# Designs tried in a protein design chat: VH-VL binders against q0atu2. Part 38

Target 1, 119 residues: q0atu2
Amino acid sequence: MLDKKARIRTSREYRNVFEKGKRLSGRFLIIYYVENALDNNRFGFITNKKIGMAVIRNRIKRQLRAIVREYQGQVKNKHDIVLVARAGIGKSSFEGMEKDYIAIMKKAGLFARNANKID
Key: E = the ipSAE of ESMFold2; O = the ipSAE of OpenDDE; V2 = 0.75 times the mean of E and O plus 0.25 times the DockQ between their complexes.

## First folded at step 1 (VH-VL)

Design k22 (framework fv_ivicentamab_arm2)
Fold by ESMFold2-Fast, scan of step 1:
Structure k22 (fold): chain C 119 residues (1-119), chain A 120 residues (1-120), chain B 110 residues (1-110)
Amino acid sequence: as target 1 above (119 residues)
Amino acid sequence: EVQLVESGGGLVQPGGSLRLSCAASGFTVSDNYMNWVRQAPGKGLEWVSIIYSGGSTDYASWAKGRFTISRDNSKNTLYLQMNSLRAEDTAVYYCARQYDSYEFGYFDYWGQGTLVTVSS
Amino acid sequence: AYDMTQSPSTLSASVGDRVTITCQASQSIDSWLAWYQQKPGKAPKLLIHKASSLESGVPSRFKGSGSGTEFTLTISSLQPDDFATYYCQQYDSYSGEAYTFGGGTKVEIK
């Protein structure tokens, strides 16, 4: 679970990331990201109806939040980052989603080369 | 030099099956996202299927259950298995590459296409 | 899937003309749009990606612009080699199951 301060909560904040941010696609995930004026990172999560039923979309969202939480300390500070799940994510494993997240964050230059979990 | 060469097209009856091949040279298919895109005679482009570098696949909703995208890494070749073919599947089928870069989803190289005609 | 509406469907022009083709997305795709050129009997050729990034080897008379929901492809001085059909394609991955193409614009001799 991510703290409230680490979540993008409003439509305006999501729109800002989409309009002004950079985009990078992975196999199962897309990230949109922009530098913010805060002292912390904020994350947003989008799962559209093409992924499947609400139960499946909610499971994917929880899994993505868990992945983001585990690697939060490896992410460069002061960024708003939105994760968008691609339609194929329903066929992926948790490990597959995790590896895709690490790969795209490294490509974006937002992540240390060695991604270590915060315990 | 990057080349994609499709083959396997031809005339088939409705309900029939056909397997298309796309032979790649100048790059490795398993390092890229590979796609099939089709175009009915005189009509526009329509995305069919993708195979991701890791081997997972996705399909247009109308293609699910009938078409299967696959690859043989040892032959550097992409395939499209088409079953339960219908007259509306008549089209030129292109294989197309998405380069592994910061931007995914546009097609930087295309084959010349192979014509599939479904008619009785 | 995002609907991509391309206009006009057909455009008649003369060599030397300035040609503008419009592509509209049903919802914002940021700048995640490509333009392709297709000549009769040939495969499509990538011209522009990320709305405005010209591919190597594509003449500078081709220019892409736009962001969000409205995009344009402009050919500043039409050449004989430019009579072709042009397609826009969105690749904003909210539509990961479909990379949606516009309906195409045929640029033909006046």
Scores: ipSAE 0.006, ipTM 0.554, lowest interface PAE 13.7, mean pLDDT 84
Fold by OpenDDE, second read of step 2:
Structure k22 (fold): chain C 119 residues (1-119), chain A 120 residues (1-120), chain B 110 residues (1-110)
Amino acid sequence: as target 1 above (119 residues)
Amino acid sequence: EVQLVESGGGLVQPGGSLRLSCAASGFTVSDNYMNWVRQAPGKGLEWVSIIYSGGSTDYASWAKGRFTISRDNSKNTLYLQMNSLRAEDTAVYYCARQYDSYEFGYFDYWGQGTLVTVSS
Amino acid sequence: AYDMTQSPSTLSASVGDRVTITCQASQSIDSWLAWYQQKPGKAPKLLIHKASSLESGVPSRFKGSGSGTEFTLTISSLQPDDFATYYCQQYDSYSGEAYTFGGGTKVEIK
């Protein structure tokens, strides 16, 4: 699991991202991202019942956290980023999910310029 | 009652500039996602720009650098600054409020539009 | 890129006819599709969101259906007030454009 400092936890924090941030949609993910006043990035994860049962939603969250964790060091600092899972994500492979994350993060310009794992 | 009223359209020469306004009533512009959508004569709808409730902005790829979306909270008004206008920018420009479910956005309220004609 | 293809571009029909308009996405967009009606000289009017949710005040003869890549707008019995141009719309900034509209379908009198 991500460090508490790296997590968006409160409704207020989520609302701030949704209201002030930019939005990009991928195949399986939507990301909302906004610059924060911290020295670290924070990540939030949203799943809904359209994805499936709670067991499925929890699995998706675990997978997304794993992906975010893997590439965390390559993301530009001082951002709050919320990942919203799209309905079709429940049928996607982990690799497909990861590929979508990388693609959308590149589109957002949130990866470091010389990140190796994003190629 | 929700109402959006665009103004500022008119005839402008290529290379010229124009600022459109959208006066909102029935809701607060700064609390909503506001958009500009244009429609060339006899053509379809094309998204131009968005300003989020927090003030962040985004643009269509073709609009970046030439168009600027902004708002005046005290006037509850949305603006679109258009620079370096081209003939292909000729269109009716609509302001539209976005309803966002955090998953999908659609435009639930539209203004009547204002016509911008770019011609020499 | 999530391209959207709307068909047909023009449709001639009579009052009472059943009309079907199709919107196809290049990739799955789940149920994230809206339909709009536009009459000449007027702004678009939202009819349906989330593929099948009818907006308040919209007649029940309008029906949206579909998911994934294929969507349809059906008018069960065309009325004089229904002659207009219809657009589908989805949100996808993956291609660089936040919102994409279909090309439109003009429903005209036969």
Scores: ipSAE 0.013, ipTM 0.680, lowest interface PAE 7.8, mean pLDDT 89

Design k23 (framework fv_ivicentamab_arm2; at its last look DockQ between E and O 0.51; V2 from the best seeds 0.00; counts 0 for: pae E 11.6 > 2)
Fold by OpenDDE, second read of step 2:
Structure k23 (fold): chain C 119 residues (1-119), chain A 120 residues (1-120), chain B 110 residues (1-110)
Amino acid sequence: as target 1 above (119 residues)
Amino acid sequence: EVQLVESGGGLVQPGGSLRLSCAASGFTVSDNYMNWVRQAPGKGLEWVSIIYSGGSTDYASWAKGRFTISRDNSKNTLYLQMNSLRAEDTAVYYCARGTYEDWYSSFDYWGQGTLVTVSS
Amino acid sequence: AYDMTQSPSTLSASVGDRVTITCQASQSIDSWLAWYQQKPGKAPKLLIHKASSLESGVPSRFKGSGSGTEFTLTISSLQPDDFATYYCQQYDSYSGEAYTFGGGTKVEIK
């Protein structure tokens, strides 16, 4: 589980990311990202009913959190990043989801240059 | 109003170098996918390179090592550095904005293009 | 990388004719296909995105259809302004080429 300080939790925080951040779309994910004034990254996760039933949405959210945790140490500091699950993600494998995350984060230039796990 | 204006094209000898520019207005280059697409005389369209909003770049397989895409955020301008130019690189080079609304991207705005002629 | 094949390469038609251009992908690209129109000496113009969605300002006589590997651009009644070259295009950042264009179809006056 992500540390509390590493999570976007308030509507205001989410709104800030959506209004001021940049957006990149992947096959299964859309990410919104913006630089913050903190010393740590914060992650937010959004799933909607288009994904499926609550049990599916919760599963997807757990999987996304797992992926984010796995690569958290390789992400550039001082960013708020919101992951929005797309409708098709419910049919994706964990590996496919991970691949998509990595691809999007690379496009966003959010991984540190010395990151090895993503190569 | 969105506008893209390419410049820097011209005649260059084989093995030479050239840098193309694309001045954008009506939107922020660093917030969008920006691309170079070329078209040889009487031929089809060929994607050359992309710079994503995050600054990462990608290239056509044939362009890797010789072409470099970059941008100057302060000038809202896109560039294409072309090295070791060959006759087959002769083409009109377009800058084009790429959409990123979905797992899909198309080119919604194009410049007028700038002609690059590689000849001895 | 995906291979995009357009047919025919050249098409001769008259004003008022129904014109059909096809684009075939080497593998399924779902509905992630765009169509462009290009006139001599001009930059391409986006006509259709996501296989069937018309761009703003594009006449309704243009219709995109298809999914998977087979796509079609149809001009229901060809107008003088429609004589041009048309290209299909796909996007896939996971492949070796982020963008791939079809070879083009020149629609010329019969």
Scores: ipSAE 0.344, ipTM 0.839, lowest interface PAE 1.6, mean pLDDT 92
Fold by ESMFold2, look of step 4:
Structure k23 (fold): chain C 119 residues (1-119), chain A 120 residues (1-120), chain B 110 residues (1-110)
Amino acid sequence: as target 1 above (119 residues)
Amino acid sequence: EVQLVESGGGLVQPGGSLRLSCAASGFTVSDNYMNWVRQAPGKGLEWVSIIYSGGSTDYASWAKGRFTISRDNSKNTLYLQMNSLRAEDTAVYYCARGTYEDWYSSFDYWGQGTLVTVSS
Amino acid sequence: AYDMTQSPSTLSASVGDRVTITCQASQSIDSWLAWYQQKPGKAPKLLIHKASSLESGVPSRFKGSGSGTEFTLTISSLQPDDFATYYCQQYDSYSGEAYTFGGGTKVEIK
C-alpha cells in the first residue's frame, strides 16, 4: 500500500487536481496532475460504476495502487496525481494497465524515462 | 497555415554526427506531439522518434543511444541529433506533427524532408 | 513494435477501377490505424485516421475500414491523381513503441 502521506484523502484535494490540474488520457487510464506545495507526491484513484460491480472496482483500485507503488520512486516530486480508470480497463490485464501507466507518465513528463536508473 | 521545414541534412562519414532542424510555423511545437520519420532511397517509411507535448521522448529501438530528439520552444523548432552514423542511416528525414487526439496520434502534417547521406 | 503486413506491394490499375489495399497487424490495434498517400519526391499525406475517419480535403472516393488486425483502404473510382504509394501505420502504443508503418503499396498505371 501507499503511505498515508502519499494519498490524496479529501474531496477538496481531489477537486483541486481535477479543476486546476492537467489531464492526459491513455488507453485504460486518465491522469490528472498538478504541482503541490509539499515535499512529496500524493496519489488518488477513481473507479466509475461503469467499470463493474464493487468487487471489480476494488480489484482495479488494488492493481493500480500496486503499479503506482512499484514506480513511485521514479516520479518527480511535488505533484498530486489522480488516476481515473476508463470504462475499458476491466478487460485489461495487470501488464496492460502497467504499460499504459508507464506510457502516460512518460508522456506527461512526470515519470522517469528509464527504471534502470533508480536502484 | 501549418508548415514544417527541415534543414541540416548533407553528406557525413560513417561514425560522424549531424543535427537536423525542423522549423515550425502556424502552430506551437510544445503544444503538440512532434516526430521524426525517415525513408531510405526507394524504401518505405520508418518511424524514428517522438517528443510529447510534456517533453518526454520515445525512440525506435535501433535509434536509442545514437539519436536524440529535442526542441527549442523559443524558436518553435524541433531537432534530431544523430551520432555514430552508419551507412544504413542514409535516408530522407521528415519531421511530422501528431494529430493531437489525446495522446494517440497519426501524422497530419509533414515537412518536405532533408536528405542525410552517410558514405565514405 | 507491431508487425504491419501490407498487400499487395504493387498494384496495376486503370482510371475508374476500384482499388483495394489490405493492411494486417500481427496483434490487435483496435482502430488505431492511419493511411497515407505519397507521390514521388513528396512527403506523405495523411488520408485516413482511426481506421475510417477521412481527413479534411481528402476526396470521398477514399474509404478506410476494419478493426482489430485487418484493415482495408478502398478507392472507389481511381483518378489520375491517385497513382501513388500508400502506407498504413499503426499508432497503438500498447507495446511501448510509438508507431509502425506497413511496407507500402505502389499503385501504378496499367
Scores: ipSAE 0.008, ipTM 0.594, lowest interface PAE 11.6, mean pLDDT 85
Fold by ESMFold2-Fast, scan of step 1:
Structure k23 (fold): chain C 119 residues (1-119), chain A 120 residues (1-120), chain B 110 residues (1-110)
Amino acid sequence: as target 1 above (119 residues)
Amino acid sequence: EVQLVESGGGLVQPGGSLRLSCAASGFTVSDNYMNWVRQAPGKGLEWVSIIYSGGSTDYASWAKGRFTISRDNSKNTLYLQMNSLRAEDTAVYYCARGTYEDWYSSFDYWGQGTLVTVSS
Amino acid sequence: AYDMTQSPSTLSASVGDRVTITCQASQSIDSWLAWYQQKPGKAPKLLIHKASSLESGVPSRFKGSGSGTEFTLTISSLQPDDFATYYCQQYDSYSGEAYTFGGGTKVEIK
C-alpha cells in the first residue's frame, strides 16, 4: 500500500493532471503525468466499468497499487501520475501489468534513481 | 559493500539440467532488476533472462521454455534453472544487477561468473 | 527486431590515441544504451548508461554520445588500463527483447 501523501485524492487534483499533463498509452495502461510543486510523487488510479464487475476492478486497483509501490523509488520525484486501466486489463496477468507499467514509465522518461533514498 | 557470487556451474551432458545460484549481499535482490548474462568462450555477451523487482520475468527467445529465472527472497539469492542443455549453451554465466542510477535496466554490478560446459 | 551492430570488431591503438567505437541499432532506442568494459578473465564493468551518463569512478576520457539508432563511445587519450573489449547494450524494452548486446570491440596494443 501507498501512504496517504503519495495518493491523488481530490477531483481537482485529478483534473489538473488530465488538463496539464502528458499522456502515454501502453498495452493495458494509460498514464497521465505532470510535474508538481511538492516534495514527493502522488499516484492516482482509474478503473471504469468497461473493465468488468466490481470484484475485477477492485483486484486490478489492488494489483496496480502493489506494482506502483514496488517501483516508487525509481520514479523521478515531484510528479503527479494517474494510471488509467484500459478495458483489456481484466484479461491480463499480474506479470503483464507489471511489464506494461515498467515499459510505459521508462518510455515517459519517469524512471530515475531517487535522490532521497538512504542506503 | 555490494557483492554477487555465482555457483553451480560444471560439466553436464547434452540433454541434462543444471541449476545456477547467485548469492547477493549488501543489497536486497527483490528491490532490483536481476539478470543472467552468458558469454561463450572467445565470444561476446548474450543476455539470457531478467526477473523484475515485482517478480515478473522475461527471456531471450532461445532460452524461453528451457531456462527459468527465480529468486528466494528469504535467502537473498537468484537462480537460473537450465533444462535440455545443448553444446551451444557452453558459456560463463554471470548474474548482474540493474543499475541504481537508471536501475530499470543497465547492469551496475556483476558476479565473477560460473562456467557451464555442455559436452559428452 | 533488435540488432545491435558494433564496429569495428577489433582495433589497434597506441597510448595517447583517440579511440572511437560505434554502435548501431536496427530501430530507434532513444537514449536507452549502455557501454561496458571487459578485461580478460574478468566480469564486465559498466562505464556509461543512458547513452552519455558517466558512471561514478569512470575516468572523464570516456565519453558516450548519440541517440536514436547511432551511438559512439570515445576514449580521448588511451591509457594502458584501457586495452580491453567494449560492448554496447540496448535496454529499450518497447522494441523487442529486453536487452541486446553489440558484438564487442577489442582494443589492442598497436
Scores: ipSAE 0.008, ipTM 0.626, lowest interface PAE 9.3, mean pLDDT 85
ESMFold2 (binder alone), look of step 4: mean pLDDT 89; pTM 0.918
OpenDDE, look of step 4: ipSAE 0.033; ipTM 0.740

Design k24 (framework fv_ivicentamab_arm2)
Fold by OpenDDE, second read of step 2:
Structure k24 (fold): chain C 119 residues (1-119), chain A 120 residues (1-120), chain B 110 residues (1-110)
Amino acid sequence: as target 1 above (119 residues)
Amino acid sequence: EVQLVESGGGLVQPGGSLRLSCAASGFTVSDNYMNWVRQAPGKGLEWVSIIYSGGSTDYASWAKGRFTISRDNSKNTLYLQMNSLRAEDTAVYYCARGLKYYDWSAFDIWGQGTLVTVSS
Amino acid sequence: AYDMTQSPSTLSASVGDRVTITCQASQSIDSWLAWYQQKPGKAPKLLIHKASSLESGVPSRFKGSGSGTEFTLTISSLQPDDFATYYCQQYDSYSGEAYTFGGGTKVEIK
């Protein structure tokens, strides 16, 4: 699981990202991202209850956290990033989610210049 | 009081250019998601463009290349630069504020609109 | 872009009637659907966002429901002030257009 310091945890923190940040939409994910004043990145995760039952939502969150963790070291520093799950994500494979995440993060320019494992 | 006031509309020839302004009061433009929405006479609503609080922009497919959304933070004003105008661009142009936070899928504040007429 | 089909285009009703307007999306938009009321010569007014959340000051006779691809706006008992044109609006299509409006429904007096 993501380090406590790497998590967006409060409503206030989420509101700041949504209010001040930029947005990009992928096939399965929407990301909202903004620079922070910290020395680390923080990630937040949002799932709509219409996506499915709690078990499904929790599975999706676990999968997204796994993806974020895998590529965390390659993301530019000092960003708050919120991942919002879109409709249809419940039917996607893990690989599909990962591909979408990579694509949208590339588009956002959030990967470090020397990042690997993203091609 | 929170409000938006559009200006800059008028008559313009095909191929011409026009810049619309939207002055905000009661809130900060740069802290919100600001949009342009137009409505041709007797027709429905059509989204044109958005500028996010973070400064990124997005456009309807038909608007890309001809329309440019921008803002002046010092004036708390939103702009829409329209180039290569066509007759079908004739419409009332509204500026509208998107809802805040993650539920920003709608527009809660609208201006009164400014009419743009493209005709020879 | 996602297609938004709104029906009917025109609806004639009397005061006190139950009115139903539907909006269909070509693909799932979760609950990212808003409803607006517009009167002649006026800007649209937001009534409902996120499919069912009523805006402050909007009468409780307005109700939004639905998710995915099918959405409904219901006026339980039509009032004189409710004769207007109504629009649905979706947000954040994968196609790249952030917003799309339905074609509108004019509610007129019978």
Scores: ipSAE 0.007, ipTM 0.658, lowest interface PAE 9.4, mean pLDDT 89
Fold by ESMFold2-Fast, scan of step 1:
Structure k24 (fold): chain C 119 residues (1-119), chain A 120 residues (1-120), chain B 110 residues (1-110)
Amino acid sequence: as target 1 above (119 residues)
Amino acid sequence: EVQLVESGGGLVQPGGSLRLSCAASGFTVSDNYMNWVRQAPGKGLEWVSIIYSGGSTDYASWAKGRFTISRDNSKNTLYLQMNSLRAEDTAVYYCARGLKYYDWSAFDIWGQGTLVTVSS
Amino acid sequence: AYDMTQSPSTLSASVGDRVTITCQASQSIDSWLAWYQQKPGKAPKLLIHKASSLESGVPSRFKGSGSGTEFTLTISSLQPDDFATYYCQQYDSYSGEAYTFGGGTKVEIK
């Protein structure tokens, strides 16, 4: 799991991201994202039953958290980001999920461009 | 009352361009998921495009590269810019409000539609 | 991105009849399905969202049911105002393209 400070934990916080945020769809993932007033990024994860049984959903959540953690340093600071897994993600490989995450984050302009750029 | 009113439809030659407008009253377009839906004469409904509350957009695969959805928050108006129009784009174009998270964008408010005819 | 198959395409009915319209998704959409009514020259009107949730002001004779891939709209006792075309729509934002409509069912006077 990500550090406690890097997690979106309450329904109110999730709602804020959905209500104020932008949405972008990838192959296996949808992200909702909004700039926050904190000094760090926070991530939320949603997997619903369309994906499969609890064992599959739990595996996917674990894999998505690992991917997010791996690329956390590339993400522009001060954003709340919710990852929603699409129905087809259960058939994806880990590498497939990772590539989709990178692609959608780049498309959203959320990956840091260079050390001197201000978000 | 809550209302959507489309305008900008008309006759256009193949290859031409047209911009549709959708004026909202009684609510704020930037607080909702706004959509364009079309219907060819005598045919069914076909989704075209969405602009999310945050400003991100999505399009039907056939609309990408030709159609652009946008909004002007100061005028509380939604737009659809249509380029490289084809005869098969002939349809009544509706704007529709999608509800967010809870309803996942079922369309609860619709405009009356504006007819676009693409013909020589 | 996937098919919504609606049947029948046309049906003839009399006032007082029980009418059933079916909608089938090519893959599971859980309960993310809406039903719309459209009268000639008018915009569609939302009747039911999330497969079975009736919209405010819609008569109780309209009922939606189903989940997964098989859905039905039932009008228990058809009224004169109910002669219209009906559409189902998936809005399962977690799968494929954002929205897909069924082909429509025209309910005509017998």
Scores: ipSAE 0.007, ipTM 0.560, lowest interface PAE 13.3, mean pLDDT 84

Design k3 (framework fv_ivicentamab_arm2)
Fold by OpenDDE, second read of step 2:
Structure k3 (fold): chain C 119 residues (1-119), chain A 119 residues (1-119), chain B 110 residues (1-110)
Amino acid sequence: as target 1 above (119 residues)
Amino acid sequence: EVQLVESGGGLVQPGGSLRLSCAASGFTVSDNYMNWVRQAPGKGLEWVSIIYSGGSTDYASWAKGRFTISRDNSKNTLYLQMNSLRAEDTAVYYCARVGYDSEYWFDPWGQGTLVTVSS
Amino acid sequence: AYDMTQSPSTLSASVGDRVTITCQASQSIDSWLAWYQQKPGKAPKLLIHKASSLESGVPSRFKGSGSGTEFTLTISSLQPDDFATYYCQQYDSYSGEAYTFGGGTKVEIK
């Protein structure tokens, strides 16, 4: 699990990201990201009912958290990043989801230049 | 009203350069995906380039190295720098938005500006 | 890059006819397909997004259907205002070419 300090938790925090942040869309994910005034990154996760039943949504959230955690050390600091799962993600493999995450994060320029696990 | 207006088209010799502009109104360019799409006379639509809301860019394989997409946020204007122009680059060039609330379609389009590359 | 094959290239029809245009993707794009209408000297106009969602103001005689790799645009009863060129379009988030258009279908008067 991500540390508590590495999570976006409040509605206000989410609204800030949506209102002030930038947006990029991938195959299965949309990311909203904005610079924060902290020394760490915070991540938020959104799944809606279009993805599927609660069991599916929870599985997707768990998988996304796993992906984010795996690459967390390679992400540039001082960002709030919200991952919004798209409708088709419920039928995606974990590998496909990971590939999409990496692609979007690269386009956003959110990976550190010396990142070595994203090629 | 959301609107895009292209300008800068004209006649240019092979090997020459030209910069197209696309003035946006009714929305903020930097909050959206902005694209250039061209259409040779009597031919189909061909995607040229995109600048994402995050500022990253992407290009058609044939456009890489010769075309550069950029924006001026203060002017709410999109640009396309075209270098080393060829006869086959003759086309109407459209700017088109992929809106913040949209996922993958173009709306609206500008009226287009004609670029003619000829000796 | 995803390949988009649109057919037919040209279609001759009369007012009142049922018209069907097909778009085929080289890989599954789920419902990531849009349809545009273009008249001579004009910019393309968005008709349908997400394969089947009709844009506001578009007549109900236009219908988009399909998913995966096969998509169709149907005009149930062709009207004089419908003679134009139609294009399908997809989005690819992985390849260097983010967007691909079909080759177009010109619907002309028989």
Scores: ipSAE 0.029, ipTM 0.704, lowest interface PAE 5.8, mean pLDDT 90
Fold by ESMFold2-Fast, scan of step 1:
Formats: sequence, C-alpha cells, structure tokens
Structure k3 (fold): chain C 119 residues (1-119), chain A 119 residues (1-119), chain B 110 residues (1-110)
Amino acid sequence: as target 1 above (119 residues)
Amino acid sequence: EVQLVESGGGLVQPGGSLRLSCAASGFTVSDNYMNWVRQAPGKGLEWVSIIYSGGSTDYASWAKGRFTISRDNSKNTLYLQMNSLRAEDTAVYYCARVGYDSEYWFDPWGQGTLVTVSS
Amino acid sequence: AYDMTQSPSTLSASVGDRVTITCQASQSIDSWLAWYQQKPGKAPKLLIHKASSLESGVPSRFKGSGSGTEFTLTISSLQPDDFATYYCQQYDSYSGEAYTFGGGTKVEIK
C-alpha cells in the first residue's frame, strides 16, 4: 500500500544509499539514509534469511511497509531511507517494530518528537 | 563468555573532571546499545547515558552538557567523560549492555567503579 | 517520559512467604521490562527479561507477569538467598529517556 514513487526500486538506488548514507541501528531495525535531490522520500526494505523462512520474511516486509506508510507524512522530505530487518525482528510484536521505527527515525533527525499516526 | 570491566573511578574535587572506561569482551560494543548507570551510596539505580549501535547518544537531563558517552571500536571499550563534577555525582558507576539479537539479549553488568566527589 | 513506579519501597518477609512486588509504567512499554536483584556491594543481576522470561540459572520460584503498564514479580516461597533489593527497568527503545528504573523494593527479613 506504499505509493510507487515512495519506493526505492533498483539495485543502483540501494547501492547509492548504502555507499553514501549514514547508518543508525535500533533494536529490530537498521536504517541507512541519505538526502536525495528529489521532491519526495523513498523507502527500501531488506529482510535476509537469518530472520526465517520466506513466509516469515515476507510477513515482516509487509508489516514494515505498513508502518512506514502510517507515518510517512511525519518524515522530513527529500530522503532515501533503507530499512534492514535484524535477525530478532521475527520475534517482536507489530507494536514493538512500530516503536523501534519511530525511535530510530527521531534519533536520525528525520521525525517529529511527538509523532502520531496519520491514518 | 561476556564480560564488562569498569575502571577510572576515584576521588575528585567539585568542579573537577574524570574519565571512566569500560572494557568489553565476548561481544562487540558497536553492535549493541551501551549504557552507563549509577548508584549513589544507599540509593537506587539511576540511568545516566546511552550510546546506540549506530553511534547516536542520549543523556539524562541532569547529565546533558556535563557528561559525554563515547566508544573506541578498535579497543572495544566504552567511555564516560564527566566534567563539572558535583558532590551529588558521588556514586558507583556501572556500564551495562542492552541488546536483543540472538543469545545476547540479556544484560551483562560490570562490577562498577566508585566515583567520590568531595572537597 | 517514562516514570516507573515500584511498590512497596520496603517489605518484611519470612522464609517460605509469597512475595509480590509491583511495577507501574506511566506509558505502555509492551513487554520490554526486566527485573534485577541486587545484594549489598554487588552489581545488579538479571532475573527476568521481556516481562516474564526467566534468565538461565534463576530459580523457578521467581515469576514475572504483566504487559503494557502493569507488571509484577512474584517469589512463590522466599528463601534466605532472596533477601535483597529488587528493581524493575523498562528497555523500550521508543523514547529519549531510553531506560528507566523503578525506585527499588528492599525485601528484608521479618
């Protein structure tokens, strides 16, 4: 449900964020982020085999997209942000992932201190 | 085997400075959230500061501007630089790991180092 | 801001007693709560993490329960080794307050 224009789509775009971006780790998430030259934010999502089987990884990816979508209006514009799920994320609650996302985005300076869900 | 060993405590005059060290073994400091916690004689535990795995930091309101948390990844060591010390800063200072991933989501504590601020 | 209110501050108990300590968070912290035991002159020792998960080597008489804002630590049959001060601690990474401890509960011999 995240808009296509707000998604990082190509391996070249992911590589740019990893190579030029800053890294910040939370409890369940790592973000890589860099300012872009566009008028909008773009998000990427990475889940690896340490999280679990494909069905678990796909569930986590869908949940992360839902979280990002809910808070997208509170994220400072003009950034490419890649979310990498840590191995322990499969054992967290949806609320736990949501809280970690908010905390890490605030620490990065990309989010309002009193962030609320838009939806 | 996971271990944290503090050092650097001692007697210091009000207004003075002191730097505490916390040497970690059995895990990587930069992969975890690292904390300083203090305990005044006969009192409860009081959180001082955190350094997140990505390098961002936070402080108790009373510590901000006087205390600085840092780490040296090459030495796998955590530090607390304490400036403008006051009598009320007299306490045992503990370093502690907070992590969730894998078998490392328990909290090891160091044995603490005593800081006495007295004229 | 996460305030952690721990009750009672002190309790007197006898060997064999059932002891209950409560911890209240000012905001929901899910299950991101730990319980620690501290004996005089020693560092705190982790007893329970994630509100109810018993640390390896901790006796089964210790039990943690609760979620959200209300938490309890229960010792079902107090032993001499259990006279200590107990602390709850939130480790919900949501806030700039990072980690907040309760005020502690001293379990002393009656």
Scores: ipSAE 0.006, ipTM 0.509, lowest interface PAE 13.6, mean pLDDT 82

